# Ledger of designs, part 6: miniprotein binders against Uncharacterized protein C1840.07c

Target 1, 306 residues: Uncharacterized protein C1840.07c, of Schizosaccharomyces pombe (o74480)
Amino acid sequence: YFNVNQLFDHEFIKVFPNFKGNVEAKIKYPTVVYAIGDIHGDFPNALDVLSAAGVVSPVFPHEWTAGNATLVQTGDVVDRGPDTRKLFRWFNDLHKQAEKHGGRVVRLLGNHEFMNAKGDWRYVHPGDKASYPEPSEENRIIDWGHSGEIGNLLLSEYNVTYKDNTTGSHFMHAGLSPEWAYREETVNELGKELLSHFMSREKIPEYLEDFWAIEGPMWYRGLAQLSEEEACEVALNVTKTLNVNRLVMGHTPQFHGIVSRCEGRILLIDTGLCSAYAGERAVLRISQNDTDSIVEAVYRGKIVKL

## First folded at step 7 (miniprotein)

Design f47 (from z1 with E33D L37W)
Fold by ESMFold2-Fast, scan of step 7:
Structure f47 (fold): chain B 306 residues (1-306), chain A 119 residues (1-119)
Amino acid sequence: as target 1 above (306 residues)
Amino acid sequence: SPEDLRYLAELIEFLIMWVERAKELIKQGKYDDAEKWLELAEEEVRFLKEEAEKLRKEGHEEVAKRVEEVAKKLEELIKELKEAIELAKRGDYETAKELLERALRDIEELAEEIRKLLE
């Protein structure tokens, strides 16, 4: 009965491409969750795919157009590209806009956010440093500290993981081993503690060492890199422990687009969208009602069911 | 220290990923794209050498030496892949194929050495 074509004339559709499709899906599926992986300082490419997905306007100032939907960004906004400050401000503004419509923008910490807080700047783009007034490096140290715009934002607004109960989806930057899935209720608290210690340039307490280790939540690649059989064993364990249907992660690039493993229990959404990596630009879309879920990869001009 | 090994592990994983990506592009005939990925891999080898020097200054001479050996092998692999691209571009597909197959075999050896390094 409800025909979304009757709501949107030619002029509206011309200005907001893909908006009608997103609205139609949301009418049939009241819960919609979008997710975008590693951005690495590339505002134009993030804008390109988020506007293609109908999450933001392609028209300046690129405001929120996803209504009451949730957008999850799975970390690694910083490094490789120059637009770090612009991206953090943009996502913060998008969250404020989304809240006015009953939506939200969930933003997660990636290992590169921790590296920058710690003072490991080996991957920082010269344009990122140049975005600060002179003395630029000292001003960047302040900005990534407790009292800085970025540092305060990461401590107050960002988490390590996010669980969306309606879709049964757990979002993370890298991956969770069975050990860390068992300890998931501590992950956000431990991550915030670690971030604070890194900002203070302090030696970390021993109890935080395994969190930051290669098998820890910020670095774990097992779900993305193990053989299909081995990754499925891990995913089945982790999804049972977390009581979710799927695990969504960035960190390990998939240059040809979003990859689904283990019958949809693993969704790899880091497509290397930044210009430095030249991967496919993609946004994950999960649409949910009481009986059904639809999981899709949204590319510019193409939507692929996963 | 264990903290330093975390950064080293990330650099090494990133290098393997970029070389594997270049291999895929070469097989697809996307030579210009493959060349771009090999340029990124070359930059990452530079960071790997800087980490080896850092490890040596911290007293981890044996680990630093192993990292330098891996970096040298990655440089050789990248050079082989670049040579294969240039040969393919000028129509010498038989020689390009031979160099590509040799480089692909070398990737598994490098992966094994990296696994041993990260133990």
Scores: ipSAE 0.011, ipTM 0.471, lowest interface PAE 8.5, mean pLDDT 84

Design f48 (from z1 with K36E L37I)
Fold by ESMFold2-Fast, scan of step 7:
Formats: C-alpha cells, sequence, structure tokens
Structure f48 (fold): chain B 306 residues (1-306), chain A 119 residues (1-119)
C-alpha cells in the first residue's frame, strides 16, 4: 500500500506537474524506461520535453527526478545547435544522479558523434565552436580526441546499442539489418574501435568498413523507410534474433511525433525536436510489470498511447 | 569512395526530407519555420556540390555530373518554395498554392531520378 496523494502538497504538484503521474506509474509499473532521440545541440528543447515527462526538474540546475528509471538517449547530441558541450555534461551529471537512486542514463553513439570524432565538422554550429576558448578549433580537436572531455566520455561511457532485458527493448541510433542483428554481440566493440581510429585520424581498417557502410549500424534506415510490409519482415527477423519485443531508434526524423510500426515492434523516436527542424518534442515512455507493458509518447500537455 | 557515396546518399535524403518539411510548414502558415528549413536545405545543396567535386577528383565523372544535375534541380525547387512563402506572406494564397502543387510534382520526379542515381 502506497498513497501518493499523502506525499505531495498543491505547491509541489504546481512546480512539478508530471511528478505525481510518474510516481503513480512507478507504483503500478516498477520498471520505467524513457528514451529521447536526436537532440542536435538544442538544450532548451531537450529540457522542455524531459521536464514535461518528469525525467528532470524544470528548475535550474535541472536535476534528475525519475528515481530508479532508465533514460536512453539514442545518439546525435552534436551538430546543428550550439549546446553540445552543455548537453554532454548535463547527461553525464544526470547519469551520476540516477545511479544514486538505482536508475541510469544510457547514452548511445550516433553517426554525428563519429563524424565529429573524425574531423568532419560540416554541421557544427558556430556557437558550439565559440564555446571553446581561443584557439577554438584546436581546443575542439583536443576535446573530441582520446584525452579530451568529450572524446574520453564517448570512449568510456557510450555504446552503439543497448538492450533493456526487463522491457525486452533494444535501443540503437539508426537501425540494425538482419545481418547486423545476427552480429549484435560485436557491435559495441567494433563501434568503439572505429571511434578510436577516427579520433586518431586513421583510415578505416578493412574489417570495420561494413560497420560504417550505409547498411551498417550507424546508418541503416530500412526499419524506418522500407514499406510497412518489408519493414515488418525485417523487424520480425531482428526482434527474434535479439530476443526482444521492440526496436527503438532515432536517426530518421518523424516531424509529427513518435511513430510506431509493425504492431509496436518498431518505434521511431527522432522527432526532429531541435528548433531548426521544427518537429514535435517527444519522449518515449515504456512502463513494465509482470503482466504487461504500456508504451507511450509523452509531449508537453499530452500523452499518446502507441 | 564507398564512404563518399554514403555521404552523397545521406545528403540527398536529408534534402528531400527538408523540402517536404518546408512544404508542410508552408501549408500550416508557419512561414518563418519554413524559411529556416529552406536555409538548411540550401546548406545541404552546397555540401552535395562539394561531394560531387570530390567524386570528380576521384575519377567518377559520370556520377559527379549526375549529382550536380540533382543539386541544380534541388536549388530550383528551394527557390520555388521560397517564392511560395513570399506570395503567401503577401496574401497571394492562390498563386502560392499553384507553386506548392508544382513543387510536389517536382519532388516526385526528383525522387525517381535519385533512385536511379543511387542504384
Amino acid sequence: as target 1 above (306 residues)
Amino acid sequence: SPEDLRYLAELIEFLIMWVERAKELIKQGKYDEAEEILELAEEEVRFLKEEAEKLRKEGHEEVAKRVEEVAKKLEELIKELKEAIELAKRGDYETAKELLERALRDIEELAEEIRKLLE
């Protein structure tokens, strides 16, 4: 027996309007997993929807409020917007906070993290560069290298994929083909090897060429872009190979909100939330108990069952 | 190289996506947001031309030429959409609608050309 109404006064609920809902969900569903897709340097928009979902406080310094839940960020924190350094530091701090409550913040590598590590900066916002002291380009090279704050963080804390066993959910930046699902146990190791080679400004070793190719884990769009029938054939194969109920991915923007395909086996969570793309701001929420799961898209002011 | 071909495919995909998004925003009367999206599309056209030049330097003249043709068509399409925004801002919704419908047909034709280019 736990009565959440006895814990919260009117003023607390006014400041944290989604806090009561999150606590109620946690009582009925002991496992809650949140996921946020591509952020592209847009701290205000990421904060807006994460606070709407009750994952973080709307009050500075925007601390973790999701208790023992898991948050998964599916890559592409960098590029387009100016807040790259702020976002990487914020997510790292949120992970440290979450651990104290039995939760975690899982952070995945997107193709734009690899591009920045290799020195392909065509999409870097001027404000990102200006966040470094002069000489700004040299200092950014150091920061994205093996010994830099971001470079070391990506090598030590970030993976290519993440499997949540309790919900049966597999998280990725872009997608996994049937071939790469079969090789999934190698994906995180190969990705870190490639990232290290890119930071060293070395050519891609032959054995990593397929990993970085268009059908590879950082670029594959088949689950998001194939016809419903073909995508579902791929999803049924991949979910069986990975022994999961659903595949969650960013990378392919869905401007009108989170999209579910193949009876919930495919969840497309890159909603183009950065201001430049003008997409919907959404967070995926998966709530699990022994009997069932509830899968929802959380927007500011509304929740949609998927 | 195979990596350059991958970047080419991604650039073209993002360009089509952004043009479609700009059209949607224009239909909703969100002209400022549409203009921002079209500026991103213009930046991607520049990158597409840079990738075409790399391909030419690597000896892939025919692919580079086809990519430059696609880039030119995308530039013309972006110009049509910007013109539609200006007409709509001036209250000429009927002419704006005609330009948007023409842009839809142009996008469909371009998608077919891109499919052939990337095969």
Scores: ipSAE 0.145, ipTM 0.594, lowest interface PAE 5.0, mean pLDDT 85

Design f5 (from z1 with E10W F14E)
Fold by ESMFold2-Fast, scan of step 7:
Structure f5 (fold): chain B 306 residues (1-306), chain A 119 residues (1-119)
Amino acid sequence: as target 1 above (306 residues)
Amino acid sequence: SPEDLRYLAWLIEELIMWVERAKELIKQGKYDEAEKLLELAEEEVRFLKEEAEKLRKEGHEEVAKRVEEVAKKLEELIKELKEAIELAKRGDYETAKELLERALRDIEELAEEIRKLLE
């Protein structure tokens, strides 16, 4: 006769010392959302922190291990580092794996994805370019176009923003001003239209000019850079308009780890994790039940409550 | 255009951030990481100069001139930080410290000049 209490006997605990704690945590917080900011072509560093957070296996081929959780990547996979193609393929494969377990991988557009689609390659690593067969420039143009592997992924699978209703969290690459928060329902549509125009090397229509502007969704730094008082005023307005508890964004590097502002209403998750920037490697984790949430920064060997 | 001016402002802010980070890494003794970041900053200065040249061609001569002055100061600052790293690696910590202190003053002056530019 086998009863449930025998799953936690001394022999089982020796082999699986964290098993009971992990099961109890999952019962208390059935919804978990992970988020990772700007990666900038650095596969080893992205792998390091995602495996430390238990999102992926540290063993090749680095498969999904987060069950029914959600992972959000907030854009800027490309530029600075060489692993662009590998990273886009890896995240696409992780999403397919996650769906089989009731999870998902949400992938957002950053300003550097738009810049590459437009043909502004000033920040492209030589190793990224060398990943294409000769003629490398022409093949990269094709890959980032409507019919290319990366171009098709960005148009079909990527959005500008993502709202997680269960946790009340809104994810974006850079930030949303009060004006753009008011227009949030149009942001994903306008972003995909702009991306398509950039891939076609067409002049953008006048109605898309404000979207790509420095105060637009792909560039806005106000929530990250304004004084605490001013940023809180903006965050209170934006969270009210979007009907969420918190705003999560990359784009503005925080080299010492994830930063929380305005009593947790602003979470800055771009930690400059790529080797070129030498920032901390961190993943945001939001754990939710019917009554509360736990918001944490996960580092290798350390977890910090935010 | 006003769009180009706002993009230029973003680029200048990013460059200041990279230089401040490099200074911090040097103080922590992380010389190899600081050197790589300063090489990245040198590329950013080149892009800043290219954007200034676009503005000049669009008729924004005064702004382009000010941006080029900022770029020149950033180049001098990056050079000072690179020299400090090389001296520290050779064990000449006193000269390295003097260059780092001068770079700190230069960064503070640059930040003030940029605030005036972006007004």
Scores: ipSAE 0.331, ipTM 0.683, lowest interface PAE 4.3, mean pLDDT 86

Design f50 (from z1 with E20Y E24F)
Fold by ESMFold2-Fast, scan of step 7:
Structure f50 (fold): chain B 306 residues (1-306), chain A 119 residues (1-119)
Amino acid sequence: as target 1 above (306 residues)
Amino acid sequence: SPEDLRYLAELIEFLIMWVYRAKFLIKQGKYDEAEKLLELAEEEVRFLKEEAEKLRKEGHEEVAKRVEEVAKKLEELIKELKEAIELAKRGDYETAKELLERALRDIEELAEEIRKLLE
């Protein structure tokens, strides 16, 4: 137990009355992991909920305010909305800012990142294309290629999955079947190989076909869509194989907020926050100390324990 | 072909979710949001029809027919929901409610057709 009264003088507390309570919470739960699901090109809505959760400043230029915390974005930044380039740059800048405070911003690949790298632009917003100088389509192809700003970020900084050892949480875009959980050590490597092949407009090797298939890591919906009983059977297998307490995923929209399944082993965080989907804007928050964890959904003006 | 089927499955699932969400938004009086979702759904149905035509040209006649049937049902359902929004905006809530109930039945039938397609 630490006495936080020793940290602040009267004048500081008068100016920042909520700061003392925030510091006490941080001392009681020193590790915090935030996660945000599918954004689909909607910067205002991502900003709205990330600022409500205290991850970023509501004041321009919307800087990192989460100290040494981790933020995980579980993929699908692109498509549907216009703010794709702005979002990728913003998250990259947030990561650089977070590192200076002992925190980090983990960014994962979603199936829509692979689709855009491949040149499947059926879901690209006109505003995304208009963000490029003319010739806009050619410049977008370059940007999503090996030497482009986005393409290089995806190949060098982005993974398919992320495991947070402190909280025992495994983050993914869509889901992992028992088969792919068993092969988890290959997932990031195979994903990067697939992404590179898509950027090169090459035919993918046969060994990558299963990875990209409907039951593969970029598309699997079983944990989100199977009955509670069947999903829990999968989750118990997968969490045991990965040696984690919970699986966190986007990809399958939950329009009424973050959903917890199988006694918290499955957390579905794609809430359709993009204005096109008109879902709830939510951020997952996992607070951890040596003995306890608290798992919560953060909405603007409301926090719900999961 | 198998890769194309995977893309079609994803597209069809998104279309069903969008149309279901639009119905819900109309019930809440969120007509502008519902119209945005329906416009997105309408655009996606066009891409679905193009994919069905590609499947047909590749010799997958039965799958192409099923995808076309789904596309036609989605078009009619989107039309019904757009009509419901227009009527509700004019204060004709009784006719709007009748169209929403018809759209609900159409969504349920469409979900069953998709279940059969994706097996």
Scores: ipSAE 0.000, ipTM 0.389, lowest interface PAE 10.8, mean pLDDT 83

Design f6 (from z1 with L11E F14Y)
Fold by ESMFold2-Fast, scan of step 7:
Structure f6 (fold): chain B 306 residues (1-306), chain A 119 residues (1-119)
Amino acid sequence: as target 1 above (306 residues)
Amino acid sequence: SPEDLRYLAEEIEYLIMWVERAKELIKQGKYDEAEKLLELAEEEVRFLKEEAEKLRKEGHEEVAKRVEEVAKKLEELIKELKEAIELAKRGDYETAKELLERALRDIEELAEEIRKLLE
């Protein structure tokens, strides 16, 4: 967006050479995109790493501190941990705050959001259920439905994928096969249709079966699990189809931190940060200017270039 | 149904993931965290049994029976892994390590058997 050369021509630099250095320091990487993977109901751990990355304040009420940056959460906020309602409200408030500064919080649907919408609660924490007034089960069904707080939020604010054009990064919950990359422009619409059908407790239409299948956008593990050679073949195809530099995904836990594959074309950001999984707490940071891109994993007290 | 087969595949991936992570935590001496992940593995075995019952109701009796048999074996092996962790906590690490390594290999083999059932 912001170009130093557009602001400072050669005539200006000749007159004020020291001034340019100060301006360049402030705008060296004008575009910053943060991403956080699967949270699974763990507010304290999400807060820990987002505050370490400078995205939110460590001081209550933990407000947005990332200015005009973008934060992407790649789905699976729900299940395993108890803080589901608190997390959805927090991210919604962070988005409203970010917009006031020219930033945004992009929130994606994970397979566990779809599972909860359809009433498949096999992974729901007792503390999540207890967060609802009695009758808690009935009230949770309402909240995850079309007119509920969470259900309405997922239908109106959440997408399946997100493309950041400035950095050339495509964000998804699980992964996109070459087939689904080719159909990428339909993914958000099909996902919203599926979500609505699940909330209605309807059997899915035949045309949505492939979307929800094991090789579909909500479940595909190929980019994370195939051999390096095979994953790279897929990633080269998918990045070319989507016209991006990298693919960023959660869903497949990497317990020792963020993993880069295929020379940075695949970034696996689900680090199992939920306390139940005992994984590393990490946030991805992509910093971009006209000539250069820096991709880093941010941990509390440590930053690692990827 | 196609959805039930998807859940079988997903449960197998999670089962392997939890057991492999538990092994890493045991090597680090983080026995309580390892036990927690084995509890997640036990939940995945329970889900396998539930999916087997759904397959049975849909007329896939032979596949359902095989999934149930594998689930019972996985349940036994996870119990052995929990017992190995208790032995390690009490200082009998050599016996615990041998039992743990054998159980992990057996779980991986059983997981492959379920994957073949999904063909």
Scores: ipSAE 0.369, ipTM 0.720, lowest interface PAE 3.8, mean pLDDT 86

Design f7 (from z1 with L11E)
Fold by ESMFold2-Fast, scan of step 7:
Structure f7 (fold): chain B 306 residues (1-306), chain A 119 residues (1-119)
Amino acid sequence: as target 1 above (306 residues)
Amino acid sequence: SPEDLRYLAEEIEFLIMWVERAKELIKQGKYDEAEKLLELAEEEVRFLKEEAEKLRKEGHEEVAKRVEEVAKKLEELIKELKEAIELAKRGDYETAKELLERALRDIEELAEEIRKLLE
């Protein structure tokens, strides 16, 4: 909830005079949702753009500064870069901090989280492995298992999709086909079942095969890769089924910045921000009030209306 | 299986996107960033070849052969882009441009071949 009395407390304003301008701006749009796509083990680049957007402090230990806002991370924290453990811990701490202010940090599963749980480590950075005490590989297997720090966190706190009712925004890692949008109520349950089976090194049960398939929720690229006309046909179907205004996803890199398709119904937020991919560093910001919605891409030193 | 081939196609599409990104970085004069990205692409081609070898051991000879052919074409593209960087660094922009344009055509042809293979 937005509590104006707390923000305009006489003692608070006296201590933080520069806060008044920010509070006045926020009152115009009381609900703010930020989203960051694929990070791939790059803490410095994630920090750079999240601090530019005012979500976290640029000063160590980089604490939550977004008040009652929501931040959504759309998966693929792991692989390519070395900072995997640091990033999972940081986002977990940010969520605890955000809750103290009526905000939240929503964290979603990407296909690379499933791959690492499964033991497919072809993309793991040497620095990620070196972050574990020796024997490094054995300790990493334990950490990504049911009782490990990361494994337990993924099973207990992470989902496949998230719907923000206030803005009418549905967040996912890759994309949802019309078929999977129709089955959306099952997606988080099936995803957690699959994750658990991967951690146990069990064969995929028949009923989970379609979920993990190329047209499934962890891999679907149709909204990002189909022609504008075809993608918009899919987006109109999916947004109607989910009863939302927009679909937000990572997974398919957009190296030149956040891309909007189908009059804002599709927002592609994987900008390849990790240094390995050399893409733009961007955060999505959705600002909402009772009558208006503003959708923007936030870069360091620049904000672009989408 | 058809599903295994589709998963390999995802990895190949990702490699094509990286090669296309490296090309754009070269056009912008960001040679060090392009070189780093092409080194990652080379690593992915090695993994693709390992996947082909696994498929062959499982009795999928024809699929393995096709994956190896794609990996070879990707290696040629990466080599052309690395040569373009070297030429550009020493000021031979005309030859570098010719190699970039050839790589662009090769990438488009490869992407189309993969789309047809998956049909």
Scores: ipSAE 0.028, ipTM 0.534, lowest interface PAE 6.9, mean pLDDT 84

Design f8 (from z1 with L11M)
Fold by ESMFold2-Fast, scan of step 7:
Structure f8 (fold): chain B 306 residues (1-306), chain A 119 residues (1-119)
Amino acid sequence: as target 1 above (306 residues)
Amino acid sequence: SPEDLRYLAEMIEFLIMWVERAKELIKQGKYDEAEKLLELAEEEVRFLKEEAEKLRKEGHEEVAKRVEEVAKKLEELIKELKEAIELAKRGDYETAKELLERALRDIEELAEEIRKLLE
């Protein structure tokens, strides 16, 4: 066996008096998971809070600084704001950078990604459209199709849900009802099938109708909207079915910051950070060791324990 | 069914919450932010209308009719709030205030109607 105290000899500690404390603090919670909710085309606001959380550099070109941590983005990168293409490219680059350090950037599908794949562009910012060369609309259709930059990324790298086993956290865009939690193993497959059909401008196959419905995984608001008592009943059922400690979701705006429900079993992380929503800018941080977890909301200038 | 009504009421409650947030923003003079939030509310009203049409095709005509009536009332309320924003931007604060107060009363009445429907 090896005594770790032998790493910090007298001369080293004298030169770096806080070094041992800083190293031991990092060792205490070796696993860190960050999550950011709905961005809606707002690069400056996403950058502001991710840099405040230490996930990315505040200095251009805003590279990954979170080492071996995981960042989860819970969907709805597109619509409302102009920075859609910039954001998808940035998150893709951050993922490549994170992998070099033993980390990862998990990116999930939101209902607005499906809407854009389907050709429902009522909420597309003029600046997003203008980011494409003329003919802008035609080039945007191609980009959101099977062979386009965004379309290919969504089909090949994005999922509907993500389970982090180390923290016992299940990430989703909107929410999962007890019925869909029971069918969770099919959710990613059905979501990718639906996305492909939308990109082809095909009618929804009958077997995918329930997936896209308002009680489906892309739209369900029950965990965010039901009374505390009812939401807890759902959350207890869903966490048991999924074998996790907590459910993390965006989709339902919480304008005053990240909201915890049902003793931390529900974490609502869509804070309306896009300037269109005028909400707070927040990142969720889950710090884990073999026995304990700390769950916090990170804002610029303050950290709040949840 | 009771489950279908619960689901629809939940969606309506969420729409009311967005409209209440838009009201807060309007009172703070944040008109552009309020307007964008009301666009989100319009998106959800469209989905209510789609769900009503589905219910009608499945033979639930009375429920479908009730959902359509609720969707129409919400659509009218959102239009009134957008008109209030436009008036406020033009400096007609008195008329804007009257429209806001009327819309708020209508929203509260609608929420109460839905709550009673679930009993």
Scores: ipSAE 0.034, ipTM 0.411, lowest interface PAE 6.2, mean pLDDT 84

Design f9 (from z1 with L11F)
Fold by ESMFold2-Fast, scan of step 7:
Structure f9 (fold): chain B 306 residues (1-306), chain A 119 residues (1-119)
Amino acid sequence: as target 1 above (306 residues)
Amino acid sequence: SPEDLRYLAEFIEFLIMWVERAKELIKQGKYDEAEKLLELAEEEVRFLKEEAEKLRKEGHEEVAKRVEEVAKKLEELIKELKEAIELAKRGDYETAKELLERALRDIEELAEEIRKLLE
């Protein structure tokens, strides 16, 4: 053990105010997992809260500063806001940087990624389209296809769900019903099959219909919207099936900050941080050692224990 | 497919959340933010009405009628909220409060209609 105050000058801590907290967390809690929900094309707001949490540098070019930690982004990077291309490139670069330090950036598919892949662009910001050279519509179609920058990233690097074994946390975009929790081992494969079919602009096979349905993994709101009692019954079933302590999801906006339900078994992290929704900017932080876990919501200038 | 009723239900629930958020912003005196959100909601209601027309052309008359009824109620609610903003800006807080309270009741009715749409 050492005193972290002896490692860093006052000048360093002044420039990076959360750096000392991140270092202390690593020493006392060797495993740290951060999660950020729906971004919807808002780079400035994503940067604001990720830098507040000490995940990225507040100084350009906003590089990874979280060492060997894991960051999970739970989908819906696209739509509503203009910064889609910048965000996908930034997260891809952050992942490459994190790996060099023993960390990782896990990126999940949201329903809006599937919608854009299939050509449903009703929510695309004009600034997103304008980010492409002319002919802009044609170039966006290519980018979201099998051989495009975004399309290739989604097929090769993105999953539907992610389980962190050390913390016992299962991450998803929307939610998993008991039926889909039972089928969890198939979820990532089925999701990638569906994504590929959408990019091809072809009718999806019948066996993929249930996956894309309202009760499917990309849309399910039961854990977020059912009464506390009913949601807890679902959460107890799903956490038992998945062998985890908690479920972390976006998709259903919580405008006043991160919400914990069912004694921490449900964590709702979509806070509507995009400026269009005017919600709170928040990052979830889970810190784990051999005996304890600390679950917190990180805001600019405030940390709330959940 | 199941007439893509799943997408319509999701779309309508999202619109209700946007209108609820606009109402909350109005109560907080954040009129410019509320107006911007209501303009976005108006665009979404336009898309909802276009979907209803497509459903009717495909022979799904009953579903199209339900979607049109929800779209009309959302249009009326957005209009009420915009009127409440204008009244509050002019200092007529009592009338603005009455419109906000009516909007709260209308939202409860919409929630019940969405439940019936999903049945």
Scores: ipSAE 0.012, ipTM 0.469, lowest interface PAE 8.0, mean pLDDT 84

Design s1 (from zs1 with F14Y)
Fold by ESMFold2-Fast, scan of step 7:
Structure s1 (fold): chain B 306 residues (1-306), chain A 118 residues (1-118)
Amino acid sequence: as target 1 above (306 residues)
Amino acid sequence: SPEDLRYLAELIEYLIMWVERAKELIKQGKYDEAEKLLELAEEEVRFLKEEAEKLRKEGHEEVAKRVEEVAKKLEELIKELKELAEKGDPEKAKELLEKALELIEKLAEEILKLLKEE
C-alpha cells in the first residue's frame, strides 16, 4: 500500500529508480505504434523480436503485453517458412486481446497473400502444406478461398493500406507511387476486389490490371530502390497527397536493420527477419504526443533512434 | 506477354538480391548463412526455367532461349558455389559470384529493353 505522494518521493525513487522514469515516459508519449514487416512463415523469429519490443509475452501462450498500443503488420506473413497457419491465428488472437486493452493489431495484405489466393504456390514451404490434413493440397485451396479460415479473414479484416492519424504515418506493403497516392481512396476497395477474383480463379478485369502491375501498390519498389534524391522527390509528393509525416513499408529487404530515408519520410521495415533470409530482427516503434514524435528501431538488446 | 516480362524482371531482382547477400556473408566468413541464400538463388533459377517455358508458349522464343541459357549457366555456377562454400574456399567463391552477377545483370538489361518497347 502506498499513498499518492510516495509515487514521486525521493525515498521511493531510490528503491525503484526506474519507476518515475516509466511513469513520466507514459505521460510524455501516451500513443505508441509498433510495426513489423515481412515474416514469411517464421513464427520463432517474429516472436523473438515482438517479445524483445514488449509487444508480446516471451512465455507461452505469447499473449499481448502492449496495453493500448497499436501494432501494424505490413503483409507477407505467408511463404518461405512453415508457420503460416499458426501466424495468422496468432495475429487474430493478438488483435482480440489488444482490443480488451484499448489497443489494436492492424494486418495488411502483401503480394504473397495475393499470390497464394491466386494459386501461385511456388514459394510455399512443405511444412505449410503438411499443416493441412490429407488431402492437403485440396484443403489448402479451401482455406485460402472465400469460405476458408484464412481466405475469409483476409477479405473481412485485412486491408492494403492503413493510415494512423495520431502519428501521421501511412503503412503499406510495398510502396505507393504518386499516381497511386492520388488514388489512395480506392486502394483498399480495388485490392479486396482483386483478392476476391483471385480466390475465384477468374481472369482479372481490365480495370484491376494496373493495381496488380509492377508499379502498383502490391509491387512498387521506387521508394526503397530509387536514388536518395529521386526517392525523396516521390516521398515528398506522396506524403503531401496523403497528408502524413512518414511512409512505412516492407517488401524490399533491408538485411542490416530498419532503414530511414528522406529525413524520416521513408521507413523500410522488411529486415528479412525469416531465418532463410538471414536478416536482422527488428520492430519499428513510433512514440507520439501532441507536439513530438520519437521514431526508433527495436532489436533484441538494443534500441536505435532513426 | 508484357506482364510476363515484368514478372520475369521481379524474379531477376530476387536472384540478384540473394546472390549479392550470399557474397556479403561469404566475405564476412558466415558460410552457413551464405549457403541458405544460395539455396534461395537455386529456387529462383528453377522459376526462371518455368517462366522461360511460358514465354516460349506465348511466342517469345528468342527471349525464352536466352532465359534458358542464363538459367542453365547460373544453375552450374550455384552448384559449384555451394560445393566451394562447404570446402571453405572464399576466393574461388568470390570469382564465381562475380560471374553469376554479370550473367544476371546482362539478362536484366535485355528484359528492360523489351519492357521499354511494350
Scores: ipSAE 0.379, ipTM 0.714, lowest interface PAE 3.2, mean pLDDT 85

